# Designs tried in a protein design chat: VH-VL binders against TATA-box-binding protein (tbp). Part 34

Target 1, 182 residues: TATA-box-binding protein (tbp), of Cenarchaeum symbiosum (o74045)
Amino acid sequence: MLDPRTRPRVVNVVSTSDLVQRVSAKKMAAMPCCMYDEAVYGGRCGYIKTPGMQGRVTVFISGKMISVGARSVRASFGQLHEARLHLVRNGAAGDCKIRPVVRNIVATVDAGRNVPIDRISSRMPGAVYDPGSFPGMILKGLDSCSFLVFASGKMVIAGAKSPDELRRSSFDLLTRLNNAGA
Key: E = the ipSAE of ESMFold2; O = the ipSAE of ESMFold2 at other seeds; V2 = 0.75 times the mean of E and O plus 0.25 times the DockQ between their complexes.

## First folded at step 19 (VH-VL; framework fv_disitamab)

Design v4 (from r3 with heavy chain G56D, light chain L54R; at its last look DockQ between E and O 0.91; V2 from the best seeds 0.00; counts 0 for: pae E 2.9 > 2)
Fold by ESMFold2 at other seeds, look of step 19:
Structure v4 (fold): chain C 182 residues (1-182), chain A 117 residues (1-117), chain B 105 residues (1-105)
Amino acid sequence: as target 1 above (182 residues)
Amino acid sequence: EVQLVQSGAEVKKPGATVKISCKVSGYTFEDYYIHWVQQAPGKGLEWMGRVDPESDETWYNQKFKDKATITADKSTDTAYMELSSLRSEDTAVYFCARWEYYDFDYWGQGTLVTVSS
Amino acid sequence: DIQMTQSPSSVSASVGDRVTITCKASQGIDEYVAWYQQKPGKAPKLLIYYASSRQSGVPSRFSGSGSGTDFTLTISSLQPEDFATYYCQQFYRLTFGGGTKVEIK
């Protein structure tokens, strides 16, 4: 039996925010820790990576920002706030407030043993398992979540929009696998 | 539960090299950056650089870029900092610390490196 | 570059006193300030993050406040174990204040 209380390990958080103003391409091209190239994506965005960031922040000329690669919601929001301060400090944007929003949390769960997905998939309505196409079993979770389960016992949870949703989804996944004979 | 345990004090001659270890426990090593901080005798704290244990990516304070080499070994959950071409002004306590985006929530106990003739 | 200026550099106080330490940032940094306590021969210990949030296990006599450029750490009733050096730190470009030594009077 799988332990439904196994804590999922967050591997990526995507969050967004909006500066609600245009960002100076000229200033982004000149400032440190920022990659901006007119030849890339029509010059519509730059990429900020600082020493403290786990991932990076994409900054669009429109003022929209996307944080990727952080390993927690705290770090994901931190990347957006740091990018805002960096843009303001370097004159690329005027002072402003932002309201970050989580868009996606991806986490892993490791059962620590093999899971017989070839046998279990027949007992789980809606499960998709076609090893000729993809080696894992695909499950749709409640809310926005999707699950990938591999025979090795490695599992991926994607689509959660909060840590609470992630925790509930992990518990539900492991419970459904147990009920199917994992 | 979270612990960062550093290697012991070192006494070195000018021109030598030292490698300080920082072994972590109580959390997944790959999930957090490890930073290194210098504290010269009677002085404050100064950031030196950091490593991402997941990717081995590093970033250095410009002041220390030719002095320090920071690495991580996932197989032993250990970060390292090597200091080369030691001089007397490198005498300091060196700390490793875990970066919890915005702040450092856990620190190693520090390693005193003394450089004298 | 954003500098963190701490004051005072030292303060002499008695057990039971209220101690106030300030940090001033050279430019606005919202509430993204941390405070650390360091006892002689020991590593720094995180006390306060986000200017006012206490780290787990930190006594309620420690409080932080401030936003923008001016930040304060307050010890409401100084205890014998609180004699130490205190550092502020801002997350942008990973800089520390110069420290404030709290000494027994």
Scores: ipSAE 0.581, ipTM 0.838, lowest interface PAE 2.0, mean pLDDT 91
Fold by ESMFold2, look of step 19:
Structure v4 (fold): chain C 182 residues (1-182), chain A 117 residues (1-117), chain B 105 residues (1-105)
Amino acid sequence: as target 1 above (182 residues)
Amino acid sequence: EVQLVQSGAEVKKPGATVKISCKVSGYTFEDYYIHWVQQAPGKGLEWMGRVDPESDETWYNQKFKDKATITADKSTDTAYMELSSLRSEDTAVYFCARWEYYDFDYWGQGTLVTVSS
Amino acid sequence: DIQMTQSPSSVSASVGDRVTITCKASQGIDEYVAWYQQKPGKAPKLLIYYASSRQSGVPSRFSGSGSGTDFTLTISSLQPEDFATYYCQQFYRLTFGGGTKVEIK
């Protein structure tokens, strides 16, 4: 039996925020830790990466920002706050507050053993398993979550909007697999 | 229980190289950056650089870019910092620390490197 | 870069005293300041993060406050084990203050 309390390992958090103001392309091109190239995407965005960031922040001229590559919500929000401070300090944006929002949490679960997805997929309503096109079994989960389950016992949970939702979805996934004979 | 355990003190002559280890336990090594911090005798703390143990990506304080080489070994859960071309001003305690975005929540005990002729 | 100016550089105090240490940033950094305690020959220990949140296991006599540019660490009633050097730190550029040594009077 799979342990439903197995802790998922967060591998990516996507979050967004809005400066609600135009960002200076000229200032972004000149400031450190920022890559801006007018020839890329029509000059619509720059990319901030500092030593503390696990991922990076995309900053659009419109003032919208996307944080990717962080391994926790805390770090994902931290990247957005750091990017805002960096833009303000370098004169690319005026002083402002932001309210970060989680858009997606991707996590992995490792059963530590093989899972007989070829056998159990027929016992799970709504499961999609076509090994000719994709080697994993695809399941829908709680609320906004989806699951990928591989025969190796490696699993992916995507679409969670909070750590609590992720934990509940992980528990749900493993319980459903056990009930199907995993 | 999270622990960062560093290698012991070193005494070196000018021009030598030293490699300091930082072995972690109590958490998944790949999930957190390991940073290195210098504290010269009687001085404060100065950030040197960091490594991402998952990808081996590094970033250095420009002051230390030509002095330090930071690496990670996932098979032993150990980060390393090598200091090259040692000079007497490199005499310091060197700490490894775990980055919890915003702050360093766990630190190694420090490694004293003494450079003298 | 954002400078972190820590004051005073040293404090001479007695057990039971209230001790206040300040840290000023040259530009606003919101509430993203941490405070560390370092005893001689030891590694720094995280006391306060997010300007005012106490790390687990830190006694309630330690408190932090501030936002923007001005930050304060307060020890409400100094104990013998509190004689140490204290550092502030901001997450942007991973910059530490110069330290405040709290010594026995």
Scores: ipSAE 0.460, ipTM 0.806, lowest interface PAE 2.9, mean pLDDT 90
ESMFold2 (binder alone), look of step 19: mean pLDDT 91; pTM 0.914

Design v5 (from r3 with heavy chain V51I D103E; at its last look DockQ between E and O 0.92; V2 from the best seeds 0.00; counts 0 for: pae E 2.2 > 2)
Fold by ESMFold2, look of step 19:
Structure v5 (fold): chain C 182 residues (1-182), chain A 117 residues (1-117), chain B 105 residues (1-105)
Amino acid sequence: as target 1 above (182 residues)
Amino acid sequence: EVQLVQSGAEVKKPGATVKISCKVSGYTFEDYYIHWVQQAPGKGLEWMGRIDPESGETWYNQKFKDKATITADKSTDTAYMELSSLRSEDTAVYFCARWEYYEFDYWGQGTLVTVSS
Amino acid sequence: DIQMTQSPSSVSASVGDRVTITCKASQGIDEYVAWYQQKPGKAPKLLIYYASSLQSGVPSRFSGSGSGTDFTLTISSLQPEDFATYYCQQFYRLTFGGGTKVEIK
């Protein structure tokens, strides 16, 4: 049987924040660690990447920001705070405070063994498994979470909005697989 | 327990190359950046560069970009820094450290590289 | 770029003394400052993060304060094991202060 307490490994966190002000396109085009070109995407946003960032921050002229590619909530929020400091330091935005929000956590679980998804998918309500089209089994989880389960025992959990929700969803997934005969 | 273990001290002649290893344990290697820091004798700490062990992506302090090459081997959970064309001013202790986004929470024990004729 | 200026560069003190060292940033960096202790021949050790949060396992005689540009590390009653060099660090540009050596008087 699968261990329902297996800890998921976070591979991506998306978070957002709002500077509640417009950002100077001219300043973004001139500052270091920022990729901005007014001929690209209608001049609507730039991308900040610094040495400390695992991913990057998209900065919209409207002042909205999206952090992607971080492997923890702490790092994802850190990317937004660092982007704010970078914009302020370079005169692209006025000094401000931000309140980051988690939008999506993607994590993986590895069972360490094969999972007989061809046999158990019929015993799991709502499961979608069509190996001719896609090799994995697709499930809906608690709240907004979704699961992908592969015969190799590799699994993906997406849609969690907090580390606690991710842990509960992981436990739910593994328990449901066990009950279906995994 | 999180641990970063570096290779032993090296004595090199000018013009030589040295490769320092930093083996990690107690956590998933791919989840955290590894940074390298130089400390010249009797001097402070200076950031050199870092690597993302997951992707192999690197970033260097401009001062060290033509001196240091940082790599990682996921199969052995080990980061490396190679220093080329060694000169006497490269004599220093070199540390690897784990980045916890705002601070370095775990450090290797340091590797002394001495460059002398 | 952002300069981190530590003062004093060294201080001579006796066991039991209260020691305060400062770190000044050339621009505001909120509370994102860390402090490290380094003994000769050893790696730096994290003491304080977020300007004032004590790292687990660090004695309570260490404290940090400040926000914006001005930050302090205080040792309330100096112990023999506290004779070391102390560094501040800010995360934005991965830079360290110049260090403050605390020496026995």
Scores: ipSAE 0.532, ipTM 0.814, lowest interface PAE 2.2, mean pLDDT 90
Fold by ESMFold2 at other seeds, look of step 19:
Formats: structure tokens, C-alpha cells, sequence
Structure v5 (fold): chain C 182 residues (1-182), chain A 117 residues (1-117), chain B 105 residues (1-105)
């Protein structure tokens, strides 16, 4: 029997923020830790990656920013705050405050054993399992979450908008698998 | 719970190489960057570089880029820093530390490297 | 580069004293400063993050304040175990202050 309190391991967080101002393309092209190329995407965005970042921050000329690749919400928001400071220090943007927002949390759960998804998929409402097309079972979860469950016992939870939502969805997934005979 | 355990003190002659280990426990090694910090005798703390244990990607403080080589072994949950062509000014305590974005929340106990004739 | 300047370099104080340590950034860094305590022969220990947030397990006599360029660590009533060196650190460019030794008077 699966432990419904098994903590999911966060592998990617996407968050966004807005500088509420345009960003200087000329300054981005010249500053360190920034990859900007006029020929790429018509010069609409650049990418910031510093030594502290697990992922990177996409900065659009419009002032919108997207943080990807961080392994926690704290780090994801940290990447946006660091990108803002970097832009301001290098004159690419004026001094400002931002309000980061979580857009997506992706996490994994490992059962530590095989899960008989061939046997249980027909017993779970809304489950999609077509091994000729994709080796995992696909389930819808609480709120906006989706689940992938593999026969190996590896599982993926995607679409959570907060750590609390992720924890609740993980508990729900494991409970539903237990009830279906996993 | 969370621990970073470093290898023991080393005494080396000028020109030698030393490899310091930092074994982690109490969390998933791949989830956090490991940074290295130098503390020369009677001096403060200076950041040297870091590694992403998941990918092996490194980033170095320019001051140390020709001195230090940072690696990680996912199979043993251990980060390493190798110091080459040792000189007397490399005598210092070297710390590994876990990056919690904004701050270092857990530190290894430090490894004293003494470079003497 | 954003430089962190700590003052004073040392403080002589008695048990029960209020001790104040300052850290100044050469340019604004908002509230993204951490403070560490290092006792002789030991690794640094995190005390304060986000300029004013107390790390779990740290006594409430420690407090931090500041934003922008000027930051302060305060020990409201110095205890014998607080004689140590204190460092500030900013997360942008991973820079430490020079340290402040708190010594018994």
C-alpha cells in the first residue's frame, strides 16, 4: 500500500512577474549574464542566468518576465527578484518592485515499487492508458493538477499553483491509487 | 537532519594538488546547488564557485577559475573541490555550503588546507 | 559590482549589553541580506535572512533591520555564547561583508 503522505519532489516551478515598463534591448545586449540576440524572436526577449539561478529568467521588451527551471517556489521567485536587480543595476530598467506569481509546479513521486497500471486503469474514472501511444497512465487531479503514473512506480504531478495544492493533489493521487488496488 | 560532512585537514607542499570532499545527507543531493567558500587565516569569507549536482554545471568566481575545479558524484551524494598548483596564499579553511536562494542555510564543518615546505 | 561594508570591525562589550552591527551596500539591494554567526573553529551559522527574518532555532534576542543600502544586526542583551564574528551577505553576486568581531570587554 502506498503512503499518501509521501512528499512530492518539486522538479520545476514556473513563475511570472511584470516590471511595468519597457526594457532596453541595447542595455540587455551589453550586460553580463544575459543572452540577447536581435535575430532571435525578432528581438522580443532575452535570457538572464546568474550563478545563483537553477534555471533562467526570460525578459521580454514589454517588461514581462518568466522564471523557469527552479526547484522550489522560493528559488523561482528569487530568480525573478535577482533578474530585476540585474536589469536595474545595468540600466536596462528603472528601479521598481515586482509581484511574482506561481504559474505551474511540476513534481515527482516515487512509489519505490511497481504499480499495476494495466490492471487498475480501467477501475479509475477518467484515467487514460494507451501503452501503444504513451507508456504511462494519465489522470486528472484536484484543482488544475494532472497526474502521470508509470508501471515502474514513478509518478509526475503537474499544474499545481501552490505548494499546498501540490501536497493535497499528491495525497489525493496516492489515495485513489490505493483504492483502485495499487 | 541535513548534514554536509567534509574530508579532513591536509598539509601540502607548494605545487601540489588537493581534493576536498563534501558528502551530503538528509535531503536530495540533486535539488540544491553546492557552493564553496574560502576563509584565509584571520580573514573573512569569500565565495569561490558552485555546482549544480543534477547537471554537473559549474560557475566560478573569476579570482578562483584557474585554481579550483568543482565536481559532483550523484552516486555517492558527494561534491568535490580540487585545488591545483598550491601556493602559500592558498592556506585557508574551505567550506561547502548549501544554497537556499538568498542565503546559505547549511554548511560543512570546513577543511583546513595548509601549504608549507 | 555591489560591495558590502561592515562596521565596526570589532566591538568590545559586556554580557547584557545591546550590540549593533551595520552593513552597507554600495548600491541598493532591497532587503536581500543575510547575517551569519561564526564561533572560533566552527562553520558560519545562519541567523537572519531577508534582512529581518529570524532563522529557525535562533534566539529572539537577535534581530535584523534595513532595506536598500543600510542594514543592521542587533543583539538586544548580549549572552556569553554570542561572542563571535558576524558576517552580512547579499544574494546578488554572492558577496560577504568583512566581518565584525564581538569580544568580551
Amino acid sequence: as target 1 above (182 residues)
Amino acid sequence: EVQLVQSGAEVKKPGATVKISCKVSGYTFEDYYIHWVQQAPGKGLEWMGRIDPESGETWYNQKFKDKATITADKSTDTAYMELSSLRSEDTAVYFCARWEYYEFDYWGQGTLVTVSS
Amino acid sequence: DIQMTQSPSSVSASVGDRVTITCKASQGIDEYVAWYQQKPGKAPKLLIYYASSLQSGVPSRFSGSGSGTDFTLTISSLQPEDFATYYCQQFYRLTFGGGTKVEIK
Scores: ipSAE 0.544, ipTM 0.819, lowest interface PAE 2.1, mean pLDDT 90
ESMFold2 (binder alone), look of step 19: mean pLDDT 90; pTM 0.908

Design v6 (from r3 with light chain L54R R93Q; at its last look DockQ between E and O 0.04; V2 from the best seeds 0.00; counts 0 for: pae E 8.7 > 2, placed apart)
Fold by ESMFold2 at other seeds, look of step 19:
Structure v6 (fold): chain C 182 residues (1-182), chain A 117 residues (1-117), chain B 105 residues (1-105)
Amino acid sequence: as target 1 above (182 residues)
Amino acid sequence: EVQLVQSGAEVKKPGATVKISCKVSGYTFEDYYIHWVQQAPGKGLEWMGRVDPESGETWYNQKFKDKATITADKSTDTAYMELSSLRSEDTAVYFCARWEYYDFDYWGQGTLVTVSS
Amino acid sequence: DIQMTQSPSSVSASVGDRVTITCKASQGIDEYVAWYQQKPGKAPKLLIYYASSRQSGVPSRFSGSGSGTDFTLTISSLQPEDFATYYCQQFYQLTFGGGTKVEIK
C-alpha cells in the first residue's frame, strides 16, 4: 500500500506578477544579469537571472512578469520581488509594489517501488495509458491537477495552484492508486 | 477617507537632527509605499526617497542618501523621515505622499523645517 | 537619469483664457506622466495621471496629452481658482518638472 500522506517534492513553481507599467527595453538591454535582444520575439521580453535565483524571471515590455524554476512558492515570489527591484534600480521600471500569484506547481512523488500501471490502468476511470505512445499513465486529479504515473513508481503532479491543493491532490492520487491495487 | 497627517513645523539650529512623522489613516498602511518630497523656499518639488511599510525596504535619491533616513512603524501606521546634520540649505517644506502605481494620489499637509544660525 | 524640462516657467493669463503647459523628458517615458496643481502654502493635488486620465473630482476643463517625450497639460477656459503652480512628474526615478506658475494678468 502506498502512503497517501507521502509529501510531494516540489520541483518547479510558476508565478506571475504585474508591474502595471511598460518596461524600458533600452534599460533592460543595458543592465547586468539581464538578457534582452530586440531581434528575438519582436523585443517583447527580457530575462533576469541573478546569482541568488534558483530559476529566472521573464519580464515583458507590457510589465507582466513570470517566475519559473524556483522550488518553492516562497522562492518563486522572491524571484519576482528581486526582479522588480533590479528593474527599478537600473531605471527600467518605475517603483511599485507587486502582489505575486501562483500559477502552477509541479511536484514529484516516488513510491520507492514499481507500480503496476499496466494492470491497474483498466481499473481507473478516465486513465489514459498507451505505452506504445507514452510510457506513463495519465490521470486527472482534483481541481486543476493532473498526474503522470510511471511503472518505476515515479509520479508527477502538475497544475496545482497552491501548496494546499498540491497536498490534497497527492493524497487523492495515492488513495486512488491503492484502491486500484497498486 | 484617506489621510496623511504630518508633525508640526520645526525650528532647528545648524548641526541638529529633526524627525518628521507622517501618520496615515483610511487604508491599510502596509499596502502602499510612502515617499518623501522636498520643496525649498520658492523652488519646485524634489523626490527624496521612499519606504515599503510592509518590509521596511527603502530607496533614496542619491542627493539625499547621506541626509535622510526614512522608516516606517506599522504598529502605529506612521512613516518617519529623519534629517541629520542640518544646514541652512535644508530649510524647506517636506511632504509625505502615498504612491499609487503611476502617481502620488494623497499627500500630507507638509512640515516646514527652518534651520537658522 | 531622466530629466524633465517644463515650460513655460510662468504664464500671465486672464480668466477664460486657454492655457497650455508643456513638459519634455530627456528620454522616452511612454505615458508615465502625472500632473499636479499646487496653491501657495498647500500640498500638491493630483490632476492627471497616465498622461491623459483625469483624477476623480477634477473639472473637465483640465486635459492632458502626449506620449514618449512630449506632454501637455491644457486648461481650456481658465477659472479664478486655477491660478496656481503646475508640476509634471515622471515616475521612473520620480523626477518632477521645474513648475509653471499660472498667474493673473
Scores: ipSAE 0.046, ipTM 0.610, lowest interface PAE 7.5, mean pLDDT 89
Fold by ESMFold2, look of step 19:
Structure v6 (fold): chain C 182 residues (1-182), chain A 117 residues (1-117), chain B 105 residues (1-105)
Amino acid sequence: as target 1 above (182 residues)
Amino acid sequence: EVQLVQSGAEVKKPGATVKISCKVSGYTFEDYYIHWVQQAPGKGLEWMGRVDPESGETWYNQKFKDKATITADKSTDTAYMELSSLRSEDTAVYFCARWEYYDFDYWGQGTLVTVSS
Amino acid sequence: DIQMTQSPSSVSASVGDRVTITCKASQGIDEYVAWYQQKPGKAPKLLIYYASSRQSGVPSRFSGSGSGTDFTLTISSLQPEDFATYYCQQFYQLTFGGGTKVEIK
């Protein structure tokens, strides 16, 4: 029987914020730690990656920003704050405050054993399992979460908007697998 | 619990090389950068560089770019820093530290490297 | 580039005293300051991050404040285990202040 309290391991957090102003493409093209090319995405955005970032921040000329690749909410928000400061100090944006928002948390769970998804998928309402197309079972969970469950016992949880939602969804997934005969 | 355990003290002659290890436990090694910090005797802390254990990507303080080589081995959950062409000025305690964005939340115990002729 | 100036460089204090340590940044760095305690022969220990957030397990007598360029670490009632050197650190360029040694008076 699977342990419903197995802690999910966060592998990616996506967060966003808005500078509420246009960002200078010219300044982004000249900045250190910034990749901007008007031939990429029609010149609509640049990418900031500093030495302290796990991932990167996409900065749109509209002033919207997306943080990807961080492995915690704290780090994801930190990337947005650092990108803002970098833009301001290099003259690409005016001084401002931002209010980051979590958009997606992706995490993994490892059951530590095989899970008979070929047998239990028919006992799980809404499960999609077509091994000829994709080797994992696909489930919808609580709120905005979705799950991938592989026969190896490796699992992916995506779509959580907070660490608490992630924990609840992980518990729900493992409990449902147990009830289906995992 | 999170731990960073460094290799023991070293005594070296000028011109030699030393490789300091930093073995982590209590968390997934690939999830956090490992940074290295120098503290010369009686002096403050100075950042040297860091490695992303996931990708192997490094970034160095320009002061240490020709002195230090930082690596990570995912198979042993161990980060390394190699100091080359040692001089007496390189005598210091060297710390590894885990980067929790904004701060270093866990540190190794430090490795004293003494360079004397 | 961004200089972090700690003051005082040392302070002599008694158990029970209130101790205040400051860091000044040469330019604005928002709340991107951490504070560390280092005892002789030991590694630094994180006390405060994001200017005012206390790390888990750190006693409530430690507090941080400030934003922009001026930051303060306060020890409200000094204990025997608090005699140490304290460092501020700015996140943007990963540099430390020069340290403040808190000694027994």
Scores: ipSAE 0.025, ipTM 0.605, lowest interface PAE 8.7, mean pLDDT 89
ESMFold2 (binder alone), look of step 19: mean pLDDT 92; pTM 0.927

## First folded at step 20 (VH-VL; framework fv_disitamab)

Design m1 (from v1 with light chain L94M; at its last look DockQ between E and O 0.93; V2 from the best seeds 0.00; counts 0 for: pae O 2.01 > 2)
Fold by ESMFold2, look of step 20:
Structure m1 (fold): chain C 182 residues (1-182), chain A 117 residues (1-117), chain B 105 residues (1-105)
Amino acid sequence: as target 1 above (182 residues)
Amino acid sequence: EVQLVQSGAEVKKPGATVKISCKVSGYTFEDYYIHWVQQAPGKGLEWMGRVDPESGETWYNQKFKDKATITADKSTDTAYMELSSLRSEDTAVYFCARWEYYDFDYWGQGTLVTVSS
Amino acid sequence: DIQMTQSPSSVSASVGDRVTITCKASQGIDEYVSWYQQKPGKAPKLLIYYASSLQSGVPSRFSGSGSGTDFTLTISSLQPEDFATYYCQQFYRMTFGGGTKVEIK
């Protein structure tokens, strides 16, 4: 039996915010820790990465920002706050406050053993398993979550909007696998 | 439960090299950056650099980029900092610390490096 | 970079005193300031994060306040174990204040 209390390991958090102002592409191109590439989206954005960031922040000239690659919600929001401060310090934006929002949490769960997905997929409503096309079993989860389950026992949970939703979804996934004979 | 345990004090002569270890336990090593902080005798705290234990990517304070080499070994959950070409000015306590994005929530006990002729 | 100016550099106080320590940023940093306690020969210990949130296990006599550029750490009734050096830190470029030594009068 799989332990439904196994904690999922967060591997990526996507969050967004809006500066509600125009951001200077010229200033972004000139400041440190920022890459501006005119070939990306018609030159509409730059990318900020600082020593503290696990991932990066995309900054659009419209003022919209996207944080990717952080391994926690705290770090994902921290990347947006640091990007804001960096833009303001370097004159690319005026002083402002932001309200970050989580868009997606991706996490892994490792069963530590094989899971017989070829056998149990037929016992799980809505499961999609076609090993000729994709080696994993695909499931819908709670609310906004989706699951990938591989025969190796590696699993992916995507689409969670909060750490609590992620925890509930992980518990649900492992319980459903146990009930199907995992 | 979270612990960062550093190697013991070192006494070195000028020109020598020292490698300080920082072994972590109580959490997944790859999930948090490990930073290094210098504290010279009677002075405050100064950030030196950091490593991402997942990728091995590093970033250095420019002041220390030619002095320090920071690495991580995820097979042993241990970060390292090597100080080269030691001088008397490098005499300090060196800390490793876990970055929780806004702050350092857990610290190693510190390693005193004394550089003396 | 954003400078953190900590004052006073030292303070002499008695057990039971109210002690306040100030940290000033050269530019606005919202509430992203943390405070650390360091005893001689020991590592810094996180007391306060987000300007005012207590770290788990920290006594309630410690409090933090401020936003923007001006931040304070307050010890409402100083205890013998509180004689130490205190540092502020802001998250942008991991910048520390110069420290405040709290010592027995």
Scores: ipSAE 0.589, ipTM 0.838, lowest interface PAE 1.9, mean pLDDT 91
Fold by ESMFold2 at other seeds, look of step 20:
Structure m1 (fold): chain C 182 residues (1-182), chain A 117 residues (1-117), chain B 105 residues (1-105)
Amino acid sequence: as target 1 above (182 residues)
Amino acid sequence: EVQLVQSGAEVKKPGATVKISCKVSGYTFEDYYIHWVQQAPGKGLEWMGRVDPESGETWYNQKFKDKATITADKSTDTAYMELSSLRSEDTAVYFCARWEYYDFDYWGQGTLVTVSS
Amino acid sequence: DIQMTQSPSSVSASVGDRVTITCKASQGIDEYVSWYQQKPGKAPKLLIYYASSLQSGVPSRFSGSGSGTDFTLTISSLQPEDFATYYCQQFYRMTFGGGTKVEIK
């Protein structure tokens, strides 16, 4: 049996925030740790990566920001706060406050053994398994979560909006797999 | 229990090379950056650079980019920092530390490197 | 980059004293300052993050405050084990203050 308390390993967190002001394209083009090119994506955004960032922050001229690639919510929010500070210190934005929001948490779970998805998919209402198009079984989870379950026992949980939601969804997934005969 | 255990003290002559190890345990090595910090005798703390253990990607403080080479070995959960062309001003304690984004929550015990002729 | 200036550079105090250490950033950094304690021959130990949040296992006699540019670390009743050097650090470009040595009077 699978251990329903297996902790999922977070591999990507997407979060967003809004500076509620326009960002200077001219300043972004000139500042360090920022990639901005008017010929790329119509000049609508720049990309900030600093030594502390696991991923990157996309900064739109409108003031919208997207943090990707962080491996925790703390780091994802940290990337947005650092990007804000970087923009302010380099004169690309005025001093401001942001309220980061988690948009998506992606995590993995490893069963440590094979899972017979070809046999159990019929026992799991709403499961989608079509190996001709995608090698994993797709399963709808709690709230906004989706599960990908592979025959190898590798699993992906996506769509969680909080660490708590992720934990509950992971427990639900593993319990449902056990009940279906995994 | 999270631990970062560094290799022992080294005494080197000018011009030599030293490689300091930082073995981690108690967490998934690939999930956190490992940073290196220099503390010269009687001085404060100075950030040197870091490695992403997942990808091997590095970033250096400009001051140390020609002095230090930072690596990570996922198979042994160990980060390394090599200091080349040692000079007397490189005499310091060198720490590895885990980056928890806003702060360094766990540190190695430090490795004293003494450079004297 | 943003400089972190600590003051005083040292302080002499007795057990039971209230000790306040300040750290000033050259530009605003909100509340993203951490404080570390370092004893001779040892690694720094994280005490405070987010300017005022106590790290797990740190005694409640330690407290932090401040935002923007001015930050303080306070030890409400100094204990024998608190004689050490204290560093502030801001997360932007991983810069440290110069340190404050707390010595027994």
Scores: ipSAE 0.559, ipTM 0.832, lowest interface PAE 2.0, mean pLDDT 91
ESMFold2 (binder alone), look of step 20: mean pLDDT 91; pTM 0.911

